# VHH binders against Global nitrogen regulator NrpRI (nrpRI): the designs that were tried, part 20

Target 1, 323 residues: Global nitrogen regulator NrpRI (nrpRI), of Methanosarcina mazei (q8pxy1)
Amino acid sequence: MMDPQIERKLIEIMRVIHESDKPIGARAIADELNNRGYDIGERAVRYHLRILDERGFTRKHGYAGRTLTDLGENEMNDALIGDRFGFVISRIEEMAFRTTYNPETDKGDVVVNISYFDKDDFETVIELISYTAHAGYMISPRVRIFEEDSLEMSLPPGKIGIATVCSVTFDGLLLKAGIPVEPAYGGILQIENKKPARFLDLISYSGTSIDPIKIFMNRTPTSVLEVLEKGEGKILANMRQINSSAYEMTGKILKKAEKVGLAGCITLGEIDEYLLGAPVETGKFGAAVVGGINGICALEETGIEIETNPISTMLDYQTMKEI
Short names: E, the ipSAE of ESMFold2; O, the ipSAE of OpenDDE; V2, 0.75 times the mean of E and O plus 0.25 times the DockQ between their complexes.

## First folded at step 9 (VHH)

Design v01 (from t05 with Y33S S55W F102L; framework vhh_8h5u_2; at its last look DockQ between E and O 0.03; V2 from the best seeds 0.00; counts 0 for: pae E 7.7 > 2, placed apart)
Fold by OpenDDE, look of step 9:
Structure v01 (fold): chain B 323 residues (1-323), chain A 120 residues (1-120)
Amino acid sequence: as target 1 above (323 residues)
Amino acid sequence: EVQVVESGGGLVQPGGSLRLSCAASGFTFSSGSYRMGWYRQAPGNQHERVAIITWGGYTNYPDSVKGRFTISRDNAKNTGYLQMNSLKSEDTAVYYCAAKYLSGTPYDYWGQGTQVTVSS
């Protein structure tokens, strides 16, 4: 799941599915891939199809096989355009670069996610987001609300927007300190007894044209409400890799960030060691960060309809208020 | 056919209590498929959500009813409830039970409503 090569195989499988005029089964997919020079068996294809199902890229039609979803089509198309595999990373890098917030001066811009929901859900949204944030499962308890008449954002009729701080903000903070940060994985993190336990699923940033977090949101596999209620469940989290030379400095920066409400870092790993079950490259250590949209996930789990654009834009952090 | 039917409304004095029921058919409140909510509409007013409960049991209330109203469900009976305590005149309204499918469907299921009147 974490191997870019596997991700490429997934794209190829999707391509085969797309080219089929009918739902296509695993055996047929395998055969076609082999015809195309891929050495892959039916069993392996089935395994990959499960992954695609979980990601919402494919739809199963019983014994007839699978077709692509709209999301799958988009992913496939983006991936096939050659340089699209790096698109998400490029976006992250861009936004990290644009991050100007300084925790010491409390000035500057942070990266935010934008979500839209029905104005009738406003009260519920505020309450649950507040609860989720203060429980420590968001990047920051500061949010910004955009009303329908907002000049800053065009909202659909009857909708309200909410900006939440994105995890990329940490990338930006570290980058500004001269520390290169590599987005490694987005994933589902198991919480046990109110503590991070392990990643249950991971998607490499290098292997997809879609933000892994967005992929997971599509299927809403999280149980943030359970985490909030019982201290056990699944949340979205990210994994970053950082060169070992920056270990101490990274810690210092994150501590400063926490003081200003940017407390989304779960933990730092040891150099050359797996973090919460996620692999780390030699000479690097891992940084696990909560998904900035876990509050949104919680909302979705309530049945509230909400549209989210991760890594959407930059906002002045001072204009964001604690919810 | 999916149906939601409210019951339990009536006339009650201020400070009194009332328990509304919402019987669902054609679907189950359990298995993470639906959330349930209670809404009310007073004459001349818009619909107001007074309670929601998620498939996982999470509950939410507006400040207007928080501490007084309690939403719950009985999975075995496939029935939702709204316990209303310390009722006020301003709570007078038609109360509706609504169910929303969690899979992303835009469809909400609404009952016909039950009248609640709080008057001395």
Scores: ipSAE 0.016, ipTM 0.385, lowest interface PAE 7.0, mean pLDDT 87
Fold by ESMFold2, look of step 9:
Structure v01 (fold): chain B 323 residues (1-323), chain A 120 residues (1-120)
Amino acid sequence: as target 1 above (323 residues)
Amino acid sequence: EVQVVESGGGLVQPGGSLRLSCAASGFTFSSGSYRMGWYRQAPGNQHERVAIITWGGYTNYPDSVKGRFTISRDNAKNTGYLQMNSLKSEDTAVYYCAAKYLSGTPYDYWGQGTQVTVSS
């Protein structure tokens, strides 16, 4: 579980690296931070740099020091635009609030992830997304496809965009029924004999400004194709916790969502119990949900280049068609 | 046994039109998530995709036929179609319909092919 003080130091270190004209070493970073009024030593900077490396935000250049990766540069640019700690949690809460989809009427907005790929890969993308979704490893088989002539968004020449439903949509469904949902962890979930076994790795949402799913996509290989073909392997999943007072109503709402194709809930935990090895606080229960981008993970496993913006925007679910 | 069967091929002059049909038997397009595609092969060439339609109705075409070919599906008739307009000699090929079942373990149904010849 990451300490908020650590997250703040990670942001400050990234600012120093971002502002540097060249690769910068831990001693130079420490000196600059001390000039800015922080009391931090080189050893502490090296500790934080290791975390940034593990998250894929920095690249080490031997003794010359570190630079930001493209992912790190993008996340630092977000920090320069926004100034608030807990950005991922705030985005999740905002998108959950903006969810208006009603499974009873099949009307309203859902949260989506947006991915972009080369138009020449269209058949393979459609095949793997559909395969993954219908096997139950995505939130919904409904997608929306944006081509070069889309009036809603501007795409680079030769690219196609695809919106897939994000797991935060479940948080929004529950919130609209009066059930607050606390995002807890993103993780890598082991599948054995086509069944969830245990989380192999977890990153807490509470102390991070970077979506754990994005971190795992850059750091830890999945084997979604192996899961689809053999019932064995690793998928992305996330876990939220919910107050025990909402246990029965949560089950009812998720069952109704499942009947209309929102079937990404893997399991609800028992009250006061860890779920698949993930911690759950006393007085609460967990809900483990597949990652909405597991179809994208399957595509990356084939070597296709595809870029994804998780928790990207809202779309009217009626404009999304089953793939 | 499940299958798809193409029809509607033939001899056509350049600039002409043909409409190919793909009749499904042993399964229905509406009973499962099926993606349909039309592919073609001229002698000595690899199969080329010329149209795809997803279960939800999204279509896609390569540049070689974009604007000239249109794929469609009629679930009530359990039949897919390829409307081919402004035909050129390079469109001469055997055309295959393929349906790909997408739920559970994917598997493909390919037709036997129908000949399209564009010649004077």
Scores: ipSAE 0.054, ipTM 0.521, lowest interface PAE 7.7, mean pLDDT 81
ESMFold2 (binder alone), look of step 9: mean pLDDT 79; pTM 0.798

Design v02 (from r03 with S55Y R105T; framework vhh_8h5u_2; at its last look DockQ between E and O 0.36; V2 from the best seeds 0.00; counts 0 for: pae O 4.5 > 2, unsure alone 62.6 < 65, grease 25.2 > 24.2, SAP .795 > .668)
Fold by OpenDDE, look of step 9:
Structure v02 (fold): chain B 323 residues (1-323), chain A 120 residues (1-120)
Amino acid sequence: as target 1 above (323 residues)
Amino acid sequence: EVQVVESGGGLVQPGGSLRLSCAASGFTFSSSYYRMGWYRQAPGNQHERVAIITYGGYTNYPDSVKGRFTISRDNAKNTGYLQMNSLKSEDTAVYYCAAKTFSGTPYDYWGQGTQVTVSS
């Protein structure tokens, strides 16, 4: 569990690193933090630096210490610009609110991720996305393709865009039914024998200005191809927390969603119980959902270069076609 | 052992039709591969892809066969098909079935091929 307090410490560490003219070591970082009023030891800093490394926020330069990556700088800047630790959550809430799709009427907008890739990779993209989606590791098998000449989206030269349904769509569906949903964690989920086993790593949504899913994508720690082939490996998933009072209704809504291709919910947890190793608050139950971009992750694992913008925009779900 | 076996080839007159079959064993198209395709090779020519079908049912054809050839798959039988209509002399070739893996394998699994001859 990534405590928001820990996340704040991480930002402060990044700040110290950023202010350094050269790579800076853990001891020096600790000293500087202590000078700034933080009571933290070198060992603790090392621990946090490891986390930053894993997230792709820092680059290790051997014994010289660490510097910030571009991703790290962006995270730091975002965090420093007005208590933006809740920025991702705010974005999720906004997009959930904007979700208008009704599974019963088959009308309305869903939240989508947008990815860009070279037009020469089009065939491979279509093939592997189709496979991944039908294997059940995407939110929906419906996608939308944007060509270079698309009026709806500006694409870089020589690129094609693909929209995939985002997990936030579930938040939207539930919200429209009057059910508040809390984004709790993004993480890496272990698949064993084609079944979800446990979260291997979790990042709290409340502790970062960057979508945890995006953070994990940066290092490409997934093995979606292995999951597809062998039923074993790692995929992206996230965890929602929902008040126990909405347990039955949540189940009903998700079942309706599945009928229209929105089948990304892995499982619901029991009230007051951990779900797939992720903690759940008292009075709530967990909902585990696949990462909407697992297909994109699979592509990246093949070596295809793809740029992805999670939680990008809204699209009419009816305009999205099963791939 | 993974095997792909083509059948259905033969001699046909111009304008005629043939249906090729691709039987897979040792694997299933739906679980192990994300693409199945048909290729052909005429004497002195390179391999040409004449049809592909993805896991999700997406199909693609070159202009040379578009509208005449149809690729399909029966998952229950673990068999792929190529329906060839309005055959031309230019379609004479050895036809191969291939399955593409998504696991990073740089090559497809190929059958031994079946001869198709279009002649009057």
Scores: ipSAE 0.018, ipTM 0.479, lowest interface PAE 4.5, mean pLDDT 87
Fold by ESMFold2, look of step 9:
Structure v02 (fold): chain B 323 residues (1-323), chain A 120 residues (1-120)
Amino acid sequence: as target 1 above (323 residues)
Amino acid sequence: EVQVVESGGGLVQPGGSLRLSCAASGFTFSSSYYRMGWYRQAPGNQHERVAIITYGGYTNYPDSVKGRFTISRDNAKNTGYLQMNSLKSEDTAVYYCAAKTFSGTPYDYWGQGTQVTVSS
């Protein structure tokens, strides 16, 4: 049985080789790995390089070092995609499970995204998030603001943190009622005449052969400001699949959530039908939900530097206030 | 288009109170969830923000007025208020109400101002 630590080291070594624009030697690889926080010496790197050579993933160029073969490039790309998708799906499922919020009592924890921005941008941030949320393009108008001296969160100097509700909160509400939810897609949704029209780009959580992250990053940026101004443009949205047996109960739960400001559900699809162009499996229906960070997207469109940790943590919804 | 009109200014003694009102109208689809703010300008100075309130009720004040001024709004009436207590001579200024929207074009809509004078 291969030691899991050896497999991780092999992937990291391939990543360093991939990022080099020239053949790279074992010492340079070891130095770079140590700069990244790995405690590994040149002799150990040479051991792992022999394994990569034996697997056909690296090509030796004498004293100049190694490059990745086509097979190595493919294997590294597959590992990076699988690691990213599997990690995100596991995080979504964890956060949905940890959701304790009860719309009937307005108590319990919701899933939040955490964003950080310069104190000097505070006025613009609160204005755009408030507007975007009340216009219906975020999960909730409730937020929580963390200042530099917050006891609850360590913040970089000169930064303010803001928590906004994540769409995974809906997954958690449904799961708590005994309704399993399958996260199917994240994507870009076209708005036309103030209404959802169709998904333009999709990221499948199932890890399909399509590389949706690259397509998303290269092809279809958001235009939330245009949506707010003209009723036309592109927002972040995501889509779940739910077993058809839960159709009526899902609708009831989402209506209860609306009463407490959780009104980011765009629409429920018909059973066995695509929803806004996104595939839905037979025996299921889709639920399209706005992205919880659309207000952050609007801010980025203005040129504000803002860093976001999506699906970050749990917060008590009662500590979040309407902005 | 969006219009705002201030009222309630006047002459008041130090330590007194005054309540300003801001009536807003002319909102459209692209301006429905506006933020309100109060600003003031003394002769020869730049304007100073004294309060803001978002559509949802989040408020912010500079230290110079914190604890003395309170901004509020009634969204059903499209009206905002600035309650000014413990007034000082340094609060003397023309007070402006402003409504702001999200747009990438200029979105500030300002009233013509109301004079507040704090003097013996």
Scores: ipSAE 0.491, ipTM 0.789, lowest interface PAE 2.5, mean pLDDT 82
ESMFold2 (binder alone), look of step 9: mean pLDDT 78; pTM 0.790

Design v03 (from t05 with Y33S S55F K100R F102G S103Y G104S T105R; framework vhh_8h5u_2; at its last look DockQ between E and O 0.07; V2 from the best seeds 0.00; counts 0 for: pae O 5.3 > 2, unsure alone 64.9 < 65, placed apart)
Fold by ESMFold2, look of step 9:
Structure v03 (fold): chain B 323 residues (1-323), chain A 120 residues (1-120)
Amino acid sequence: as target 1 above (323 residues)
Amino acid sequence: EVQVVESGGGLVQPGGSLRLSCAASGFTFSSGSYRMGWYRQAPGNQHERVAIITFGGYTNYPDSVKGRFTISRDNAKNTGYLQMNSLKSEDTAVYYCAARYGYSRPYDYWGQGTQVTVSS
């Protein structure tokens, strides 16, 4: 008979593996679980991974670590049915809390998305990400590139990883100043004559267990290339709402972030008003921010094979360089 | 006049080294966060990228030259470099420097090329 405590630990380990963008090893799993408040060491994680392997829920990739099998994904989904609502919000809250970057000192961690692509596509990838970021449709022109010999990340042969700054970084900056941020919507934003016009499609974070950005990446075409070339088209953006008492402080914090290259806020709404057609509750205002992966969307529009894990992890912003 | 100009090409024996330079004139690399690249073309072949460097210093090389070629840049001097070591006969080509900005935009500056010949 299996101990209920063992079953809970197996589920939590599967959660970490599921949320990893690449194969993950026992030390990294243990570190992440401890960050989430679980008291578990690397040896215990190795023991549980062996159980998961025996059940066919994980696949070992040598020293790269493990991924979930299709069977493991299905069992994870079944185990999470009762917690499926709110998963994305809890992930955003976790990443915002873990954000330590301080624009005044230019030190600390930011939230990143990580994408993987064929090394032969390197020139096109850096070209479009650079163009998209410098045009103001990504959070920052700073990226981190991981190659096959990276000590920090295991990569499949022939692949390169690129970390781009996630918009949740703004939530973290605000939280550190004592300003709670409510993720409200992910969406498709129409750009007309190089200016935001309206949200065309919205998915509420409170009504979904799947990240709206992931939904849009997989199911709704963007036209970021048209925006870059013609000033007309559709981009990914998200909207959060913030208590009206923080209106002036929010503006100051975002302005400071711009000075260090964190410039992705499309607009702040007026208090008690809808923002670009997105609902905002009374007593609050909205902040619309570009999706941190719009450069990846531009790449997908060209037909490049690229895989992205949004809201993937934390990186020290000082290790990220302008692309 | 706005341009980039290559220098440092020549004839070397297999196993030798050359250092190519790429000097910008009439603009600065900082004016647009220009990325730089070195490309080559041998007779009968398509042009090939041999090195690229982003404004912030990330580099990339194809397997054919990785470990032998090193791209670098000095933004203050408006100059880029390609250090080529352990040269092989297969490296014989005209080498072009480019300073590139944007995507399919008229801000790309290409040099006229410099001949590198590796022969005993």
Scores: ipSAE 0.295, ipTM 0.683, lowest interface PAE 4.8, mean pLDDT 82
Fold by OpenDDE, look of step 9:
Structure v03 (fold): chain B 323 residues (1-323), chain A 120 residues (1-120)
Amino acid sequence: as target 1 above (323 residues)
Amino acid sequence: EVQVVESGGGLVQPGGSLRLSCAASGFTFSSGSYRMGWYRQAPGNQHERVAIITFGGYTNYPDSVKGRFTISRDNAKNTGYLQMNSLKSEDTAVYYCAARYGYSRPYDYWGQGTQVTVSS
């Protein structure tokens, strides 16, 4: 059995290749991997590419570089299910701690993502965000719009800002209830027949400074539009692990949250059981939550240029309005 | 064949009203897949969007026509409308209906336009 570290690199190389719209060379692959936080040189990439070639996972196109074969794509997909890299959770923990919103009193702050887009895209943004949210693929249908002249946020000229509720809000709600929540994974979730099917890719929150959500937004294409239109496709989702002792309480809190529009929890897992293909530690259960920026992802899929800052700041939830 | 055809233009006095129609064929506005906009172009000027209606029925108008123009659609007739009230000389232009499929940035279908002339 090959060194797990090598295998991981192979999978990441395949991912880069897969994401390319054309054959991609070793240097470009190396550069992209480094951009993703992997310290790897061109020479090493070439070595790994030879392995991939031998395994039939890649096809060489002369000097143009390589593409994935069908076999390679399948292998990549299979291998991507699970913990790859850990990410720094300090930001998540901080924002969870800063969460003060109480669903019972409808007062307090929630964690939000901030996105910026051209003001000329306003109508499309409103429409698609509304549609995505009401379809259940956002944390909340409440958003906040920031105009160019907003004193609360500095916006580039000609841009509009939109705040969407971040999944970390759930961490905060649970934490405030005395329930420790562990951010386990960010990932790509397959939707089939309008139901969650399985995670296709998971990135652990532990061990890296790169935000998994940011990685997926920038590197891995979602198909939220397809989910909205056909009930099938790929969305962003998160996985949390919670101690089994808090199973009942967690359920209660989530139900309360749902009543106030915070309905982004997909499902709770059983104690000691995998959830949607994601591993769960003994003595814990999983909570799957939709990515708060799925609406933004949908917009990006339309070709709209959007800059997004996940887990950006706190906002008073009462100031956010249903879109 | 997909077509969008404008009608209802003409000569009107300042302060008058016109109602433009946009008849769609080959697709349906009500399918939830299309949004519609009205654009105008005066001689020597660029195209200006004067109204838009989204899938969910959201409307938007520039300040130049806000309060005077109203965009709507009749799903049963598969027709879009632009009600223009309190018309001004500066409203003189060729008016175009545009239909956008889905959430794409460019409009997919444009009409040939209808002339609106506001003159005393």
Scores: ipSAE 0.024, ipTM 0.389, lowest interface PAE 5.3, mean pLDDT 87
ESMFold2 (binder alone), look of step 9: mean pLDDT 78; pTM 0.795

Design v04 (from r03 with I52F K100R F102G S103W G104K R105T; framework vhh_8h5u_2; at its last look DockQ between E and O 0.27; V2 from the best seeds 0.00; counts 0 for: pae E 5.2 > 2, unsure alone 64.9 < 65)
Fold by OpenDDE, look of step 9:
Structure v04 (fold): chain B 323 residues (1-323), chain A 120 residues (1-120)
Amino acid sequence: as target 1 above (323 residues)
Amino acid sequence: EVQVVESGGGLVQPGGSLRLSCAASGFTFSSSYYRMGWYRQAPGNQHERVAFITSGGYTNYPDSVKGRFTISRDNAKNTGYLQMNSLKSEDTAVYYCAARTGWKTPYDYWGQGTQVTVSS
């Protein structure tokens, strides 16, 4: 459970690493941070470096130390451009606001992720996405495919695009019903016997400029294929916090959503109680939602090269069809 | 026993049309993860997939037949179809229906094939 303060330290560590013209070790990083007014020891730095490694922000160079990855540099830059720790949340809020889909009328826009893959992988992509979605590990089984000649989306040569429904769509649905939703965590969820068991890892939305889901995707720590085949493994999931006053209404809205294929909500927690091992604030309950890109994760696990842009754009849900 | 049986092949003139059928037994096209494909093999050539359709209705065609061939299915009849229009001499081949019910499995079920001959 990362708090904003820890995330800030991580950014400062990355800054030190970035300023180095060569790989830099934990001791040197600690020294530099102390020079900058941070009271931090080498051991603590090592701990934070592990976190950065896991997030894909840093690369190890043996005993020489660490350098930043492109992802790390981007994170650092985003964080340094003002107090952008809330940038991801702002994006989520924006997209939630832009969500207009009404399950009762079956009209409106939903939030989608966009992924790009090689045209030659089309058959496999369609099949595995369908399998993953119908297994219940995506937000919706409806997708939209974009070909090279699509006027709606510019695709790289030889690539095909696929839009999957993003979990932020739930935020949008709830918001439109007058229910504020707080993005709390993105994480890795353990599935046991085809049931959610517990979060194995969590990243707070408030502590990063990059979507936690995207961070986890970078290293592909999921085992969605194993979940599909054996009912055991790791998937991406999100946690939302909602005020306890909206408990009943939230349930109703989610049930309506499920009827139209938006069935990505895993479970609601009890008021003031942890959900699947994730902490929940007093006066709130948790909502666990599957990662909308778990199908994409499954594809990556097969070795297919795919680029994903989470929380990419809005699409008319009616133009999306069951895969 | 699972079987797929093709029918509808024959002799047609260039520019003509044929509709092939694939009757399935022992499994249903209403399954969640099925895929049906049409393949063709001309003498001396390898099998070429000319169309496939997923359980969700997604279809795909190679450029060689795109715009001319249409794959479809009737779940009630448990039958797949290949509508072939604007036929060319190069479309002459034995056409096979293939089906599978899982993403990790190859096409498990193949028909005996039906001959399509396009000739003036």
Scores: ipSAE 0.163, ipTM 0.629, lowest interface PAE 2.6, mean pLDDT 88
Fold by ESMFold2, look of step 9:
Structure v04 (fold): chain B 323 residues (1-323), chain A 120 residues (1-120)
Amino acid sequence: as target 1 above (323 residues)
Amino acid sequence: EVQVVESGGGLVQPGGSLRLSCAASGFTFSSSYYRMGWYRQAPGNQHERVAFITSGGYTNYPDSVKGRFTISRDNAKNTGYLQMNSLKSEDTAVYYCAARTGWKTPYDYWGQGTQVTVSS
């Protein structure tokens, strides 16, 4: 769990880095923050810079100091527009509320991630996403493909778009049944012998203004291809916590979703227990769910250029085809 | 050694049908990573993809053959098929089965081709 004041300090440090026209070191950052009225030392700045590095918001240039990455610039731009602590949680809550898909009627909208890639890579992208989804490392094998001349979505020239189902769809299904879901962590999950073993790294949703999954994608820490080939490696996953009073109903709803192809729930935890090493609060249980973009991560591992906007929009599930 | 061999070409009238076969050999323990597609080339033209099939069974066709051609695969025989119906003179070409390994690898294995001629 991250202290909100720590998140504010991270934003202020990034602000100083953003305003610098050169790489900048921890002492210079501390000096500038003190000039702005913050009482912060170089040691504290170095501590926070490690967090920024780990999140992929900053890039080291050896002795010269740090600059912001593209992800860091985006995070700083969000902060400059308005100080929106918990923005990604608000987005998740909005998308969960907008989820109308009903497994019993097979009608309604699901939450999707949108990815873009060069049209010359079409065959490889479709094949690898199909393989990854049917191996169980995505939310659903259904996708929607948007071609360059699509009227529904503005595409960059020479690009094709693909929508994959986002894990927030599960939050929406549970919410419609009266079960509130707390997004807790995005993470890197170790797979051993084709089974989930433990989270290797976690970023709290409450401690960031951007989706932890997007942070991990920019760091490129996965080995989805190894998981597909050998049953060993690292995937993206996220963890929710849910009030223990909903334990049995949650299990029933997720099992029903699995029968209609929404089968991305890896493990439902025990009440009051950590789940795969991720903290769970007393009175709650965890649910670990694959990232809906693990097929995209596998593609990036091959060197294909692909850009992803997680938690992008809603799509009617009936317009999505199994691939 | 991985190889693909096409068969089933020939002469047909417009509106007729042919079924092409692609026999694959040399598959290893990693054969599930092979992807196959059908291509064609008329004299003086570049290769045109006419079908591919994913590991999940999703099939894709260009508009020029959609609704007329059907790709399939028999995993037990390591054989792919292209059913071609309602053939037109424009479909006259040498048809190739192509296979590749890996996820970014260009097509590594091409057959010798089988001639399909649509003429009265």
Scores: ipSAE 0.172, ipTM 0.610, lowest interface PAE 5.2, mean pLDDT 81
ESMFold2 (binder alone), look of step 9: mean pLDDT 78; pTM 0.795

